# Miniprotein binders against Cell death abnormality protein 12 (ced-12): the designs that were tried, part 15

Target 1, 147 residues: Cell death abnormality protein 12 (ced-12), of Caenorhabditis briggsae (a8xez1r348to494)
Amino acid sequence: SEIQKVLDIDSANENSEEDVEIWRTKLAEHRCGRLATVAMVLFGEKSPQDLRMLISENTMRIEGGKWQLIPMWMRCCDITAELFGLLPGRDELDRLISIIFSTDSPFPAVFSCIVHLFHRTWREMQAKGGEMDKVASFVLEQLRHVL
Short names: E, the ipSAE of ESMFold2; O, the ipSAE of OpenDDE; V2, 0.75 times the mean of E and O plus 0.25 times the DockQ between their complexes.

## First folded at step 13 (miniprotein)

Design q4 (at its last look DockQ between E and O 0.02; V2 from the best seeds 0.00; counts 0 for: pae E 11.3 > 1.5, pTM E .664 < .8, off the site)
Fold by OpenDDE base, look of step 13:
Structure q4 (fold): chain B 147 residues (1-147), chain A 96 residues (1-96)
Amino acid sequence: as target 1 above (147 residues)
Amino acid sequence: SPELKELKEEIKKLREEILELELEAFELGKISPEEIYKLYFEIWRLYEELEKLEKELQKAEKNGDPEEVIQELKDRLNELRSKIEQLKERLEELKS
């Protein structure tokens, strides 16, 4: 399953079994369904160098100042979904969904951009563990102003 | 509360049903995207509605399980269940 693939991507990190099972459940219950897990998997498969870079940079941060990959990814998916939801009109959303099922789906692409933006924003805000929601909210707000 | 516990279990079951529906719709969407667009969007809405119900259930647990709130939650769950069944039927029609 895509969920297991996502978990496997993060398997190199020292995560507790409890956290992994929590994430498994959260991924399965995510509002974006398979779009979320597919976006995550595609990020890992299509942008492995970027992912390694992000993980490396995050690893170099001091203890307490690191994000966790899967929780971060889930929030980036939430942001992505929220942006799509901000599109005016039902027709536009339908068109967007149409594109989502195409090979050129914008969801993984937008997701990828948001992941990088989240990572950058985390650094700029000197965020600490536990501030995941704060950073996510800030990212979303900034995107709302720009888009 | 045994009633809240039951509602939690029902929500869990509905989530599983929505997930199954979503998975099927997702696969069908790869083949026939034009026909599945609206259905898939409606499935997303089911997730959102379910999430709201879960939050309200959590509030009910903290507030001592007022009967009126419990009944409202039950009614909303029944409505969601009905919507799920409708979407299942539509999905089956699209598969044929």
Scores: ipSAE 0.017, ipTM 0.275, lowest interface PAE 6.5, mean pLDDT 80
Fold by ESMFold2, look of step 13:
Formats: structure tokens, sequence, C-alpha cells
Structure q4 (fold): chain B 147 residues (1-147), chain A 96 residues (1-96)
């Protein structure tokens, strides 16, 4: 029910047309943009203290050593989708969201673990801005060995 | 120039304020998914605008710094600061 509200948010007309167009471009550019949005909402509802601690720890890092939340979560969602063997088109994405969040599937729990692993790996590699893809590749490599 | 050094420090301050805004948005708890989505969308746009300003500041630093270019960067930083304050006020209103 509340998931359907998230699915309709693209049609909201409370922002300027130009702001919505920028967001649509980012969504169209990223295959899991809508899935990442839903996963972020559920992560915040289910693990609010974890998200708050992740953001707080990130704000304490030096300039250039911080991740940006939305890009990081999109990469984590991409990693999660890859682990489930998901390469969704637009129509499959809507069906996938409906299935994943209408059943007790492991996707939100795995996504949460990957967010924590991504943050840990980012810190341990002392990653800088621009190294998002490098960290993501390393995380996926680690997961490939344990899964 | 001393103006460029001031602008660099202001960009660092604004980045920290945006990250704190993310935390405050998260602490709103279980507001509607639509509102959470819109808040994170606006935060993302603030990050993108700040990154664009950082690149333009680096370009101005390398090319030499006409006062008009520095003033344009300063005006855009002030606009970004105003947007951050507006979003902060929106978050405080949602808490009530």
Amino acid sequence: as target 1 above (147 residues)
Amino acid sequence: SPELKELKEEIKKLREEILELELEAFELGKISPEEIYKLYFEIWRLYEELEKLEKELQKAEKNGDPEEVIQELKDRLNELRSKIEQLKERLEELKS
C-alpha cells in the first residue's frame, strides 16, 4: 500500500518541471533507480539507527573521502540486483518491486547487508570521490567468494 | 586569491550541512514514502549543484580569477545556501 505511493511519486507536480526532469534523467540512466528509492525507504523504516550511524560516520570523514548517499545506494542496489541475477527492463522492474516487497523476500535484508559492507569497504580502502565504481567492484568480488 | 580560498572553505561547510540535512531527513521517522522520496531527491540535487560549483571553482583557479567570475561563483553559492536553509525549514515543519 505505502509501496504503491512510492511508485506514483514520479507523477507528482509539486516540484518544478526542471527539477523533475533532472531526476527523470538520473532514473533513466540507472537501471535500478526506482528500486533503490524503495529500498532506501524500507531501510530507513526498518533500520533507522543503522542509517543514522552510517550518515553520521560519513560526515566525520575528510573532504574527498565521503560517499554521497544516493549514488552509493544506487550502486548497492545494482550489486544486490546482480547477485539475484536480475537485469530488469522497465516493465519487469515494476513487477519485481511488487513481488519483492509484497512477499517476505531476502532482497531488503541482502540490500541492508550490502550497504553496510559497502561502507566498511569504503572506509578500509580509504576511498576518495570518484572511486565509487572501484569500491563497488571490490564489494561484488568479495560477495562472489562467499555466495 | 583570498576570495577563492574563502569559497573553497564555504564549499566544505555546505557539504557538511547537506550531509547533516540527510541525517535530519532520516530522523523524521516514518513520514510518508512520497515525502521521504522528495527529500532525498532534493538532497541529491544539492549535491550535484555543489559538485558543479566545485568544478567551476577549479576552472576559475586555473584560468586566473576575474572578479566577475568570482562574484558569479559567490552568488551561486549563496543561492545554494538559501536552498539548504529552505529545505531545513521544511524539515522542521514536517517534524511538527
Scores: ipSAE 0.006, ipTM 0.181, lowest interface PAE 11.3, mean pLDDT 66
ESMFold2 (binder alone), look of step 13: mean pLDDT 79; pTM 0.742

Design u7 (from u4 with E6K K20A K33E F35Q Q36E E67K E74K; at its last look DockQ between E and O 0.03; V2 from the best seeds 0.00; counts 0 for: pae E 11.7 > 1.5, off the site)
Fold by ESMFold2, look of step 13:
Structure u7 (fold): chain B 147 residues (1-147), chain A 91 residues (1-91)
Amino acid sequence: as target 1 above (147 residues)
Amino acid sequence: SPELKKLREEIFELELEIFALMEEAAKLGDPEELQEEIYRLYFELWRLYEELEKAEKNGDPEEVIQKLKDRLNKLRSKIEQLKERLEELKS
């Protein structure tokens, strides 16, 4: 499965079988979960070494300062959708997925860039595991003021 | 140290310029060649962030800092070239 391939790369972060199934369920039911799934597969397919490097750098952080991969991806999807004016107030999950499958869509490229920006912001802020939304808000605020 | 802080600020400004280019390209229907170039520019910028972070931790000498400045200037030039190409596509 495409999700399992990305989670296999994250295996160095000690993802238990139960944690993987819990996150797969949450991802399937989240507003942007289908979008995040497609974006995650595309990122892992196009930039596997970058994904491994991001995960490796995260495993070196202090125990309380690690981000969890799936929640981080979902926040990056939210930020990307907001950048294109697709959220909030638009509940068009299937339309967003259709945009990603288009060869003209910028969404996968922007998503990839936002993932890297999120990771760097996390490190710079010395964020802890419970601060996912705080980091996401900071990243989005920076993007809004310059764009 | 102040030099590295200034470089970090300059790199961040370029990152935001690249996001602006992504938005403009999306308005043009995201032509394949523009998408690929913007993606390459962003990963060049990401590598520059990594080298800057390493220099900050190691207290690297002026020679390394000058290399970072040269790469930053080259990236800035590529961004300007892409801006010009985008303006031509609008007309």
Scores: ipSAE 0.007, ipTM 0.203, lowest interface PAE 11.7, mean pLDDT 67
Fold by OpenDDE base, look of step 13:
Structure u7 (fold): chain B 147 residues (1-147), chain A 91 residues (1-91)
Amino acid sequence: as target 1 above (147 residues)
Amino acid sequence: SPELKKLREEIFELELEIFALMEEAAKLGDPEELQEEIYRLYFELWRLYEELEKAEKNGDPEEVIQKLKDRLNKLRSKIEQLKERLEELKS
C-alpha cells in the first residue's frame, strides 16, 4: 500500500513501534486520503536527493530540535490542501480532486514546495520537538502574505 | 448571493488554468523561475478564495465585490502573460 511505502521511506530512522503505528493510523485517516500518501511517495521517489538533503540537515540538529518526517509531511499536506481548496464543505471539492488525479498532478509539486518551506522555517525559528503546529501555522501565515 | 456565486465560479476557472500552466511547465522540464511564478499566482488565487469567503460571511457589499473582480482581472492578465512566456520557451 501507499501508506506502507511512506512508512518504509522513514524506516531508516529510529522510530518507536508505537509511533509508527500511530502514523499508520493517522495516514489512513488523513483528510486528504490517498492524495496525501501519493504526494509523500512521489516526494520520496521523484526527489530522493532533496529528501536525503533535508534528512541530513535535520539529523545534524541537536536532539530535541529535529522534526519528524511523517508528522511534518502530514502537516505539509494539510497546508497544501488548504491552498488547493480541498477542504470539506466546498462544492468544487469532488471535481477538483478528480482533476488533480487525472493527469500530472500539481498537488505533489506544491507539496514539495511546502516541505522545503517548512524545513527552512523550522530552522529559522529554531524549532523544537513538539512545535510542529506552531511552525505549520507560521508557514501557512507566510503563504497567506505571498503576493 | 448570485453575484458571489458567479465570482466563485470564475475563480475556480482560473484555478484550472493555473493547473494547466503547471502541467505545461512540467513538460518543459519545470524551470524553477517559472514554477515559482506559477506558485505565486496560485497563492494569489488562494487569497481570492479567502476574501470571497469573508465577503460571503459579512455580506456582499458592491464595493467589496468590485474589488474582488478587479483582483481577479489582474490575475487573469498575469496568467495570460505566463502563457505567452511558456510559448516562448517552447520555441
Scores: ipSAE 0.007, ipTM 0.251, lowest interface PAE 9.0, mean pLDDT 78
ESMFold2 (binder alone), look of step 13: mean pLDDT 82; pTM 0.797

Design u8 (from u4 with K20S F35M R47Y K54R; at its last look DockQ between E and O 0.02; V2 from the best seeds 0.00; counts 0 for: pae E 7.9 > 1.5, off the site)
Fold by OpenDDE base, look of step 13:
Structure u8 (fold): chain B 147 residues (1-147), chain A 91 residues (1-91)
Amino acid sequence: as target 1 above (147 residues)
Amino acid sequence: SPELKELREEIFELELEIFSLMEEAAKLGDPEKLMQEIYRLYFELWYLYEELERAEKNGDPEEVIQELKDRLNELRSKIEQLKERLEELKS
């Protein structure tokens, strides 16, 4: 399954069995579960260099200052969902469609952009593991100003 | 609300159909920008879901529920049209 593929992408990291099962459940119950998992899989498969870079930079951080990949990805999906919710109406939808399809990889492109922005924001804020929501909120706020 | 619960389930069912359309369109190499149209339907359905959530928070008045049902039916119709187009393109 796509969920299993996502889990397999992060299998190289030392994750507890409990965390993996929690993530499995959350991925399965996500509002955009399939699109989210597809975006994650495509990020890993079609942008492996980017992913390796992100993981490498994250790995070099001190303990307690690292994000977890799947939780981070899920947060990015949530941010994406919020952005879509902020663009109600046909005019805004047309704009969103234009943005998404300005690239060859539509939905995953937006997701990818958010992932990179999240990672950068995490670094800039010198965030710690418990500040996932704080970083996500800041990223969303930044995106609101750009849209 | 049982009505809103049912509506949510219908939305989820249509999302699955949309996902299937995406897969089929991709297999065909996205002819005639079908993917854009499919994604448009997806986002329209997304907005419908958001309105559903708001309706639940506001106490789900009957007028809102009926509007949501009408919009959902319209989306269902559009999905069926795209399914037909895809079938024609396969032949």
Scores: ipSAE 0.052, ipTM 0.441, lowest interface PAE 2.5, mean pLDDT 82
Fold by ESMFold2, look of step 13:
Structure u8 (fold): chain B 147 residues (1-147), chain A 91 residues (1-91)
Amino acid sequence: as target 1 above (147 residues)
Amino acid sequence: SPELKELREEIFELELEIFSLMEEAAKLGDPEKLMQEIYRLYFELWYLYEELERAEKNGDPEEVIQELKDRLNELRSKIEQLKERLEELKS
């Protein structure tokens, strides 16, 4: 489906069909899971060359120093939601999706920029695969200082 | 290189300014659809950063580094123009 289109672009992270199903289940259970799904699909549709560049740079990193795409995007969705004060419960998900699909919504554009900021921060910190939350916290602190 | 270090710091400062512009535009309801312009400027700045990193790694000549600096100044001018437009909308 929509997630599979993004995963087709991410050839470096492709795993067995069972592993993909595990990630889809974790995404559905995540605090912003459906919102993150919409944002990821929009990013892949509107900026496929940027997505390929991000994945290519990640695959060239030293073994053990790579991020996993879907967990990284889930954390970036959390960061984006905090930036705009959006603390949705699961009961509010459909309303938020309607807001995101409006042609004037800033959320997907900001999400895309936060994905790139996260990647740069990961690279500059020389982060390892177990340090997703550490990098996310650092990105949040950078943004809180400005905003 | 001190010059390249200064350019990196300047790019970081401009990124923070762009995020501030995104927040302000969102709070105003994105009048005049400024968010699309701001979004494009962010990615132009990001690509400029990547070109600067590549130029340092490859030891590109000073003329290439000067071109990157000129492009950064052009982006700064565009960011300042958006700041002015947003300030006019706040009144």
Scores: ipSAE 0.021, ipTM 0.433, lowest interface PAE 7.9, mean pLDDT 69
ESMFold2 (binder alone), look of step 13: mean pLDDT 81; pTM 0.782

## First folded at step 15 (miniprotein)

Design k1 (from u4 with E9R K33E Q36E F43Y; at its last look DockQ between E and O 0.04; V2 from the best seeds 0.00; counts 0 for: pae O 10.6 > 1.5, off the site)
Fold by OpenDDE base, look of step 15:
Structure k1 (fold): chain B 147 residues (1-147), chain A 91 residues (1-91)
Amino acid sequence: as target 1 above (147 residues)
Amino acid sequence: SPELKELRREIFELELEIFKLMEEAAKLGDPEELFEEIYRLYYELWRLYEELEKAEKNGDPEEVIQELKDRLNELRSKIEQLKERLEELKS
């Protein structure tokens, strides 16, 4: 499954079994559904050099100052969805998914950009673990201002 | 190039507009005919995006950029027309 692919991407990191199962559930229940997991998988598969760079830089931070990949990705998907004005309803998302995932679409591309922006913003804010929502909100606000 | 970057930005903005149209159409009860037109615009914009990516890889030829701009302007016009139609349907 795509969810398992996402989990496999992050398997190299030391994650507790409990966290992994929580993320599995949250990925499955994410409001963007498969749109989220596909974007994550595409990021990992089509931009492996970017992912490696992000992970490497994050790894160099102190433990309390690191983001976790999957939670970060989920929030980036939320930001992306918000920018596109995607309805949270499953029916609407299914229709969008049927169109968006035939080839490389702007959604995964924007997602990729937001991942990088999130990462940069995390650094600039000197964010600590537990401040995921704060950083995400800031990123979204900045994007709303610019776009 | 700066020109391609600007074009990418404009494509992104139009995509946002299209998704807004989809949302508004959904609120109106998802009229199939309207959605079909919106989806057609999305596909056209998608193709434009793909060609932009190709142009970026191929070295940014001026002729291609101008074509993309022309097509983008046409899409913008179509989006505005759909916006007007949606407003009429809301009334």
Scores: ipSAE 0.000, ipTM 0.218, lowest interface PAE 10.6, mean pLDDT 77
Fold by ESMFold2, look of step 15:
Structure k1 (fold): chain B 147 residues (1-147), chain A 91 residues (1-91)
Amino acid sequence: as target 1 above (147 residues)
Amino acid sequence: SPELKELRREIFELELEIFKLMEEAAKLGDPEELFEEIYRLYYELWRLYEELEKAEKNGDPEEVIQELKDRLNELRSKIEQLKERLEELKS
């Protein structure tokens, strides 16, 4: 049901039903998908107005310049996980997810901030729908230069 | 506007510093109230950046831009105080 909440939020991005089924599968099967799912549900619960504004701003962009929500979430989750050094194997990832979300972990808060940074970076680079990895790499590079 | 572009760059650099502060706070084992303060400061900076961009597009008068600069200076001071708190907690 957490995956369905994420897909309901994604439907506001006007994706086709075909695309939604593809991303439902990828989100459920990819090990970082559980982190992104829980983090996005918490984002929508804690800051619904911020999430609505991001989606609305994205929807109002010029054709071809919109990001798709689930791919963007997964890249932001990858970026956030890298900041916390979370690169374990599949079996250990479930344990780490349990620990991270068993208390008031900083992971969802940092994820939310990364989503905002990603969105603004996408806009300022005038990125196209196929440039998700390019924008993600740029965001990571910017963060690495601070450390 | 070169002035407004520089202000947005300064805000961006402070936003990146916030991510470093988040990492440092996490290594200290989480004073929860500290994370909440860091998180709030990030969103205030992010919003200030957006307001500066909007003010530039609208051609807002210098008085509006000066008010935004004053808010930036206040946020910068809060971030410096937070850096000092983190250093004290490391001891």
Scores: ipSAE 0.361, ipTM 0.761, lowest interface PAE 2.9, mean pLDDT 74
ESMFold2 (binder alone), look of step 15: mean pLDDT 81; pTM 0.778

Design k2 (from k1 with F19L; at its last look DockQ between E and O 0.02; V2 from the best seeds 0.00; counts 0 for: pae O 9.9 > 1.5, off the site)
Fold by ESMFold2, look of step 15:
Structure k2 (fold): chain B 147 residues (1-147), chain A 91 residues (1-91)
Amino acid sequence: as target 1 above (147 residues)
Amino acid sequence: SPELKELRREIFELELEILKLMEEAAKLGDPEELFEEIYRLYYELWRLYEELEKAEKNGDPEEVIQELKDRLNELRSKIEQLKERLEELKS
């Protein structure tokens, strides 16, 4: 229920049910898409003020300097999965999702931290819309220094 | 400012260290309920970063910057204590 609210906040200029369905399809097709969906819902439920702040700051940036919500969240989900040492594959990701819901694991909290870190890094690098993977690589490289 | 740039770097490094602590606590099954304390420290670091950015943009006096630096040192100490607790639990 909360993923639609998050999409509505970010999609104010889009204002199209077809755009929402396109994003939902992209999430379903990505191998981390289910994990990203769960993480987005939990983030919106546990830290709604943080989510609104992130989206508001991004919306206020100049054209070309904004990240796009769904691609950003999928990159953050990839980074978070990498932190937990997960092998690429649907079975491993589904197991992690089950663990998150069956135990009080740190995945939602770590994902929240990664989203905040990505947003700040994007801002500090003055990144442009086409530099999503560059920012994600930088964040992951920074994490490798301490992990 | 070079000093403020160094403080931002230190906050970033501590945030990464907190992520490592969360991973390690997860491997141990969250002994002593560490997740909430670790997340609270991350939130405090995030807030400190925001106040540091505000102080730089407003041109706040050195006394304000020093107060922010003192708060960072307190957070660093708390993080080191958590690292020690986690390491003992991993034995």
Scores: ipSAE 0.032, ipTM 0.440, lowest interface PAE 7.3, mean pLDDT 69
Fold by OpenDDE base, look of step 15:
Structure k2 (fold): chain B 147 residues (1-147), chain A 91 residues (1-91)
Amino acid sequence: as target 1 above (147 residues)
Amino acid sequence: SPELKELRREIFELELEILKLMEEAAKLGDPEELFEEIYRLYYELWRLYEELEKAEKNGDPEEVIQELKDRLNELRSKIEQLKERLEELKS
């Protein structure tokens, strides 16, 4: 399954069995469904060098200042879905949609961009492990500002 | 919408100010409390951008413009306060 592939991508990191099972459940129940897991898998498979770079940089951060890959990916999927208007409650970014729909895989493409933006924003904010939601919210706001 | 254009310009100027504060705070070792406050201001500023964009699309309702101006002035005030605090930390 795509979920298992996602978990396998992160298997090299020191994760507790408990966390892995939590992530498994959350991935299965994610609002974007298979669209989310496919985007994650594609990110890992099509851009392994980017993923390695992100993980490497994250690993160099002090303890407590690191993001966790799968939780970060899940939030990036949420942001992506919101930008496409797949989730109600917020304004759509028409310009972004117009650009991304020119690609064969618009959701994964946007997802990839957001992952990088999240990583950068995390660094700039000197975020701590418990600030995933804050960073995600800020990333979304950045996108609304720029697009 | 000359008023909205001017407002956008002013917001841009404040963005630059906030970015400078972030840089200065980082140089001082990033006191957590100060950085958090700067971050909040930056977030509020971007919210202003969002509302400004909406105002531009919807026209120039005076009430909305005035609200945006008031919020901008408040942000400016907070930025000045943070500048003072940064100066105190440098001494």
Scores: ipSAE 0.005, ipTM 0.206, lowest interface PAE 9.9, mean pLDDT 78
ESMFold2 (binder alone), look of step 15: mean pLDDT 81; pTM 0.779

Design k3 (from k1 with Y39R; at its last look DockQ between E and O 0.04; V2 from the best seeds 0.00; counts 0 for: pae O 9.1 > 1.5, placed apart)
Fold by ESMFold2, look of step 15:
Structure k3 (fold): chain B 147 residues (1-147), chain A 91 residues (1-91)
Amino acid sequence: as target 1 above (147 residues)
Amino acid sequence: SPELKELRREIFELELEIFKLMEEAAKLGDPEELFEEIRRLYYELWRLYEELEKAEKNGDPEEVIQELKDRLNELRSKIEQLKERLEELKS
């Protein structure tokens, strides 16, 4: 399952069992459905060097200034969905899932770029763990100004 | 360095333009080769940003700064060519 693959990627960060169960539920209920988990899996499979670099930089941050991977990835999926105009709960989303199993699908490719932009914005804002939504809103605002 | 700060702003502006190009390419439907080229430009720009961060940290000489400017101009030219191709596909 894509959810289990995502959790396995994150398990290298030695998260608590309680956090893992919370994230499993949130991934299953994500407004983008399987589009989100497939995009996350593809990032880990197609960009392992980028993933290692992001985690390494995050691990070295001062306590309180770190993001958690799965919550960060979920916000990046939200941002990517906004860029494509995907409305939560639309029937169209199920149809898009059938085309995102390829590395050539636009959604996973843009997701990967959004992850990099999110991480950089997090750094530049000197964000703290409770500021995930604040950073996501700032990234969306920047993207909307050029779209 | 004032020159490096200006390069940083220019890279950021081009990065945002690339996201706009990605959205436009996706709206054109099945433009796989065009989308892949836009994706490659994003990674080249991201690499350039990393080199700029190194130059800011190390206080690198004018020759390094000029190399970064030359690479940015090459990327800008490629982005403009992609804009032209996208406009042709829209018409």
Scores: ipSAE 0.207, ipTM 0.635, lowest interface PAE 4.6, mean pLDDT 77
Fold by OpenDDE base, look of step 15:
Structure k3 (fold): chain B 147 residues (1-147), chain A 91 residues (1-91)
Amino acid sequence: as target 1 above (147 residues)
Amino acid sequence: SPELKELRREIFELELEIFKLMEEAAKLGDPEELFEEIRRLYYELWRLYEELEKAEKNGDPEEVIQELKDRLNELRSKIEQLKERLEELKS
């Protein structure tokens, strides 16, 4: 499954079993459904160098100043969904997923951009591990001004 | 060790410099040759970081640390060269 693929991407990091299971559940219940997990998988597969750079920089931060990949990705998906004006709905999302598998979609591309923006904003704000929502809100607000 | 921690910091700083170079290169229309050189430096630095992690884990001798420092200095020199080339392309 896409969820397991996402978890596998982050498997190199020292995550507790509890966190992994929480993320598994949250990924499965994410408002964007498989659209979210597909975007994450595509990011890992299509932009492995970018992912390595992000992880590398994050890894070099002090422990308290690190983001966690999957929680960050989930929030970036939320931001992406807001920008596209996507409304949660299984039928609509399944259709979108079908389109993504059949052709290129702007959603993963925008998602990728937002991931980089989130990471950069995290650094600029000197964010700490517990400030995911703060950074996400700031990123979304900045994007609303530009788009 | 304090020495390894300092080396880690220096690697981190150089990585940030490389990322900046990548961004600037992309803004200039991404000259492929320059970008590939920057990419190569990134991977060299990445490997250096991996070796540093091993040294931290294993408690490697001073000889290994000195080697890492030497390699880091070489990378720093290469990064400076690329910065100069990038500036030339901007002008």
Scores: ipSAE 0.006, ipTM 0.230, lowest interface PAE 9.1, mean pLDDT 78
ESMFold2 (binder alone), look of step 15: mean pLDDT 80; pTM 0.774

Design k4 (from k1 with R9Y; at its last look DockQ between E and O 0.70; V2 from the best seeds 0.00; counts 0 for: pae O 9.3 > 1.5)
Fold by ESMFold2, look of step 15:
Structure k4 (fold): chain B 147 residues (1-147), chain A 91 residues (1-91)
Amino acid sequence: as target 1 above (147 residues)
Amino acid sequence: SPELKELRYEIFELELEIFKLMEEAAKLGDPEELFEEIYRLYYELWRLYEELEKAEKNGDPEEVIQELKDRLNELRSKIEQLKERLEELKS
């Protein structure tokens, strides 16, 4: 799958087959699963250098202070969906899915920016594994200040 | 230093404002060139933030700090021009 290409780039983190399967299951159960999948694939296709830089910086962090790629992306997708008003409301979700199939969609670009903001926030908070929701809440609260 | 921390806060606030502009551009039917400009401004602010953080850690000279301040002022002006363009497109 195209997601596997992204995971192959992340393989330097020595992800186990069990972890990969857990992540795939969580992605499939994500409430915006199709939207999240498209955003992730497009980020990897349109911004591969940015993805490699993020993974490289994360790999250099101390053990226990690293984010896991797929869980982090799922949180960033949730934050991006909030910016577009997708949750709640079926009609807004269907409309944005239509936009995502466009080659000039804003969702993947916003998603990419959110990923970078998440990473910097994670670094500045000196976050550790298990603090994914804490960092996501902080990022979302910061964005709500201006939105 | 307190000065550099304040500058990083200013950049962070502008980055958050960029997300508001992205939302506005999406509501206007996502004009490709306008959204591309908004997207690029975010990354320029992001990189400026990183340079200020490094300058603080390295103790860079005032000349370097002043150049970063000048770049921030330039970016702020671009953001204001962009806000005016977006407001005109709404009408």
Scores: ipSAE 0.182, ipTM 0.639, lowest interface PAE 4.9, mean pLDDT 72
Fold by OpenDDE base, look of step 15:
Structure k4 (fold): chain B 147 residues (1-147), chain A 91 residues (1-91)
Amino acid sequence: as target 1 above (147 residues)
Amino acid sequence: SPELKELRYEIFELELEIFKLMEEAAKLGDPEELFEEIYRLYYELWRLYEELEKAEKNGDPEEVIQELKDRLNELRSKIEQLKERLEELKS
């Protein structure tokens, strides 16, 4: 499954079994559904160099100042959805998923941009592990201001 | 330095502009050529940011900073061009 693929991408990191199962559930219940997991998988598969870079930089941070990949990705999907004005809805999302499986879908690309923006903002804010929502909110606010 | 910090913010602002372009392109049905160009600009800007970070760490001279500024201005120009193209496509 796509969810398992996402979990496998992050398997190199030392995550607790509890966190992994929580993320599994959260991924399955994410407002964007498969759109989210597809974007994440595509990020890992189509932009492995970017992912490696982000992970590398994140791992160099002090303990407590690191983001967790999957939670970060889920929030980036939320931001991406807001950016496109997407409303949670299975029918609409299923249609979008069909489009995303094409190489020309902008959603994964924008998602990728948001991931980088999130990472950068995290660094600029000198964010700590518990500030995931604060960073996400800040990123979204900045985007809303510009858009 | 304050100058490098300012440059960082300028890069950030241009990045947001690129995101806006991507969103607008998506509304137009995602023309492939335009989207690819926008995405290329994103990567160029990202590379510029990476070089800025290196300059900050290394304490590079003013010459390097000026080069980064010049490149940023070039990217800004390209973004404006794409904005114009998008507007033309919308009309």
Scores: ipSAE 0.011, ipTM 0.208, lowest interface PAE 9.3, mean pLDDT 76
ESMFold2 (binder alone), look of step 15: mean pLDDT 79; pTM 0.745

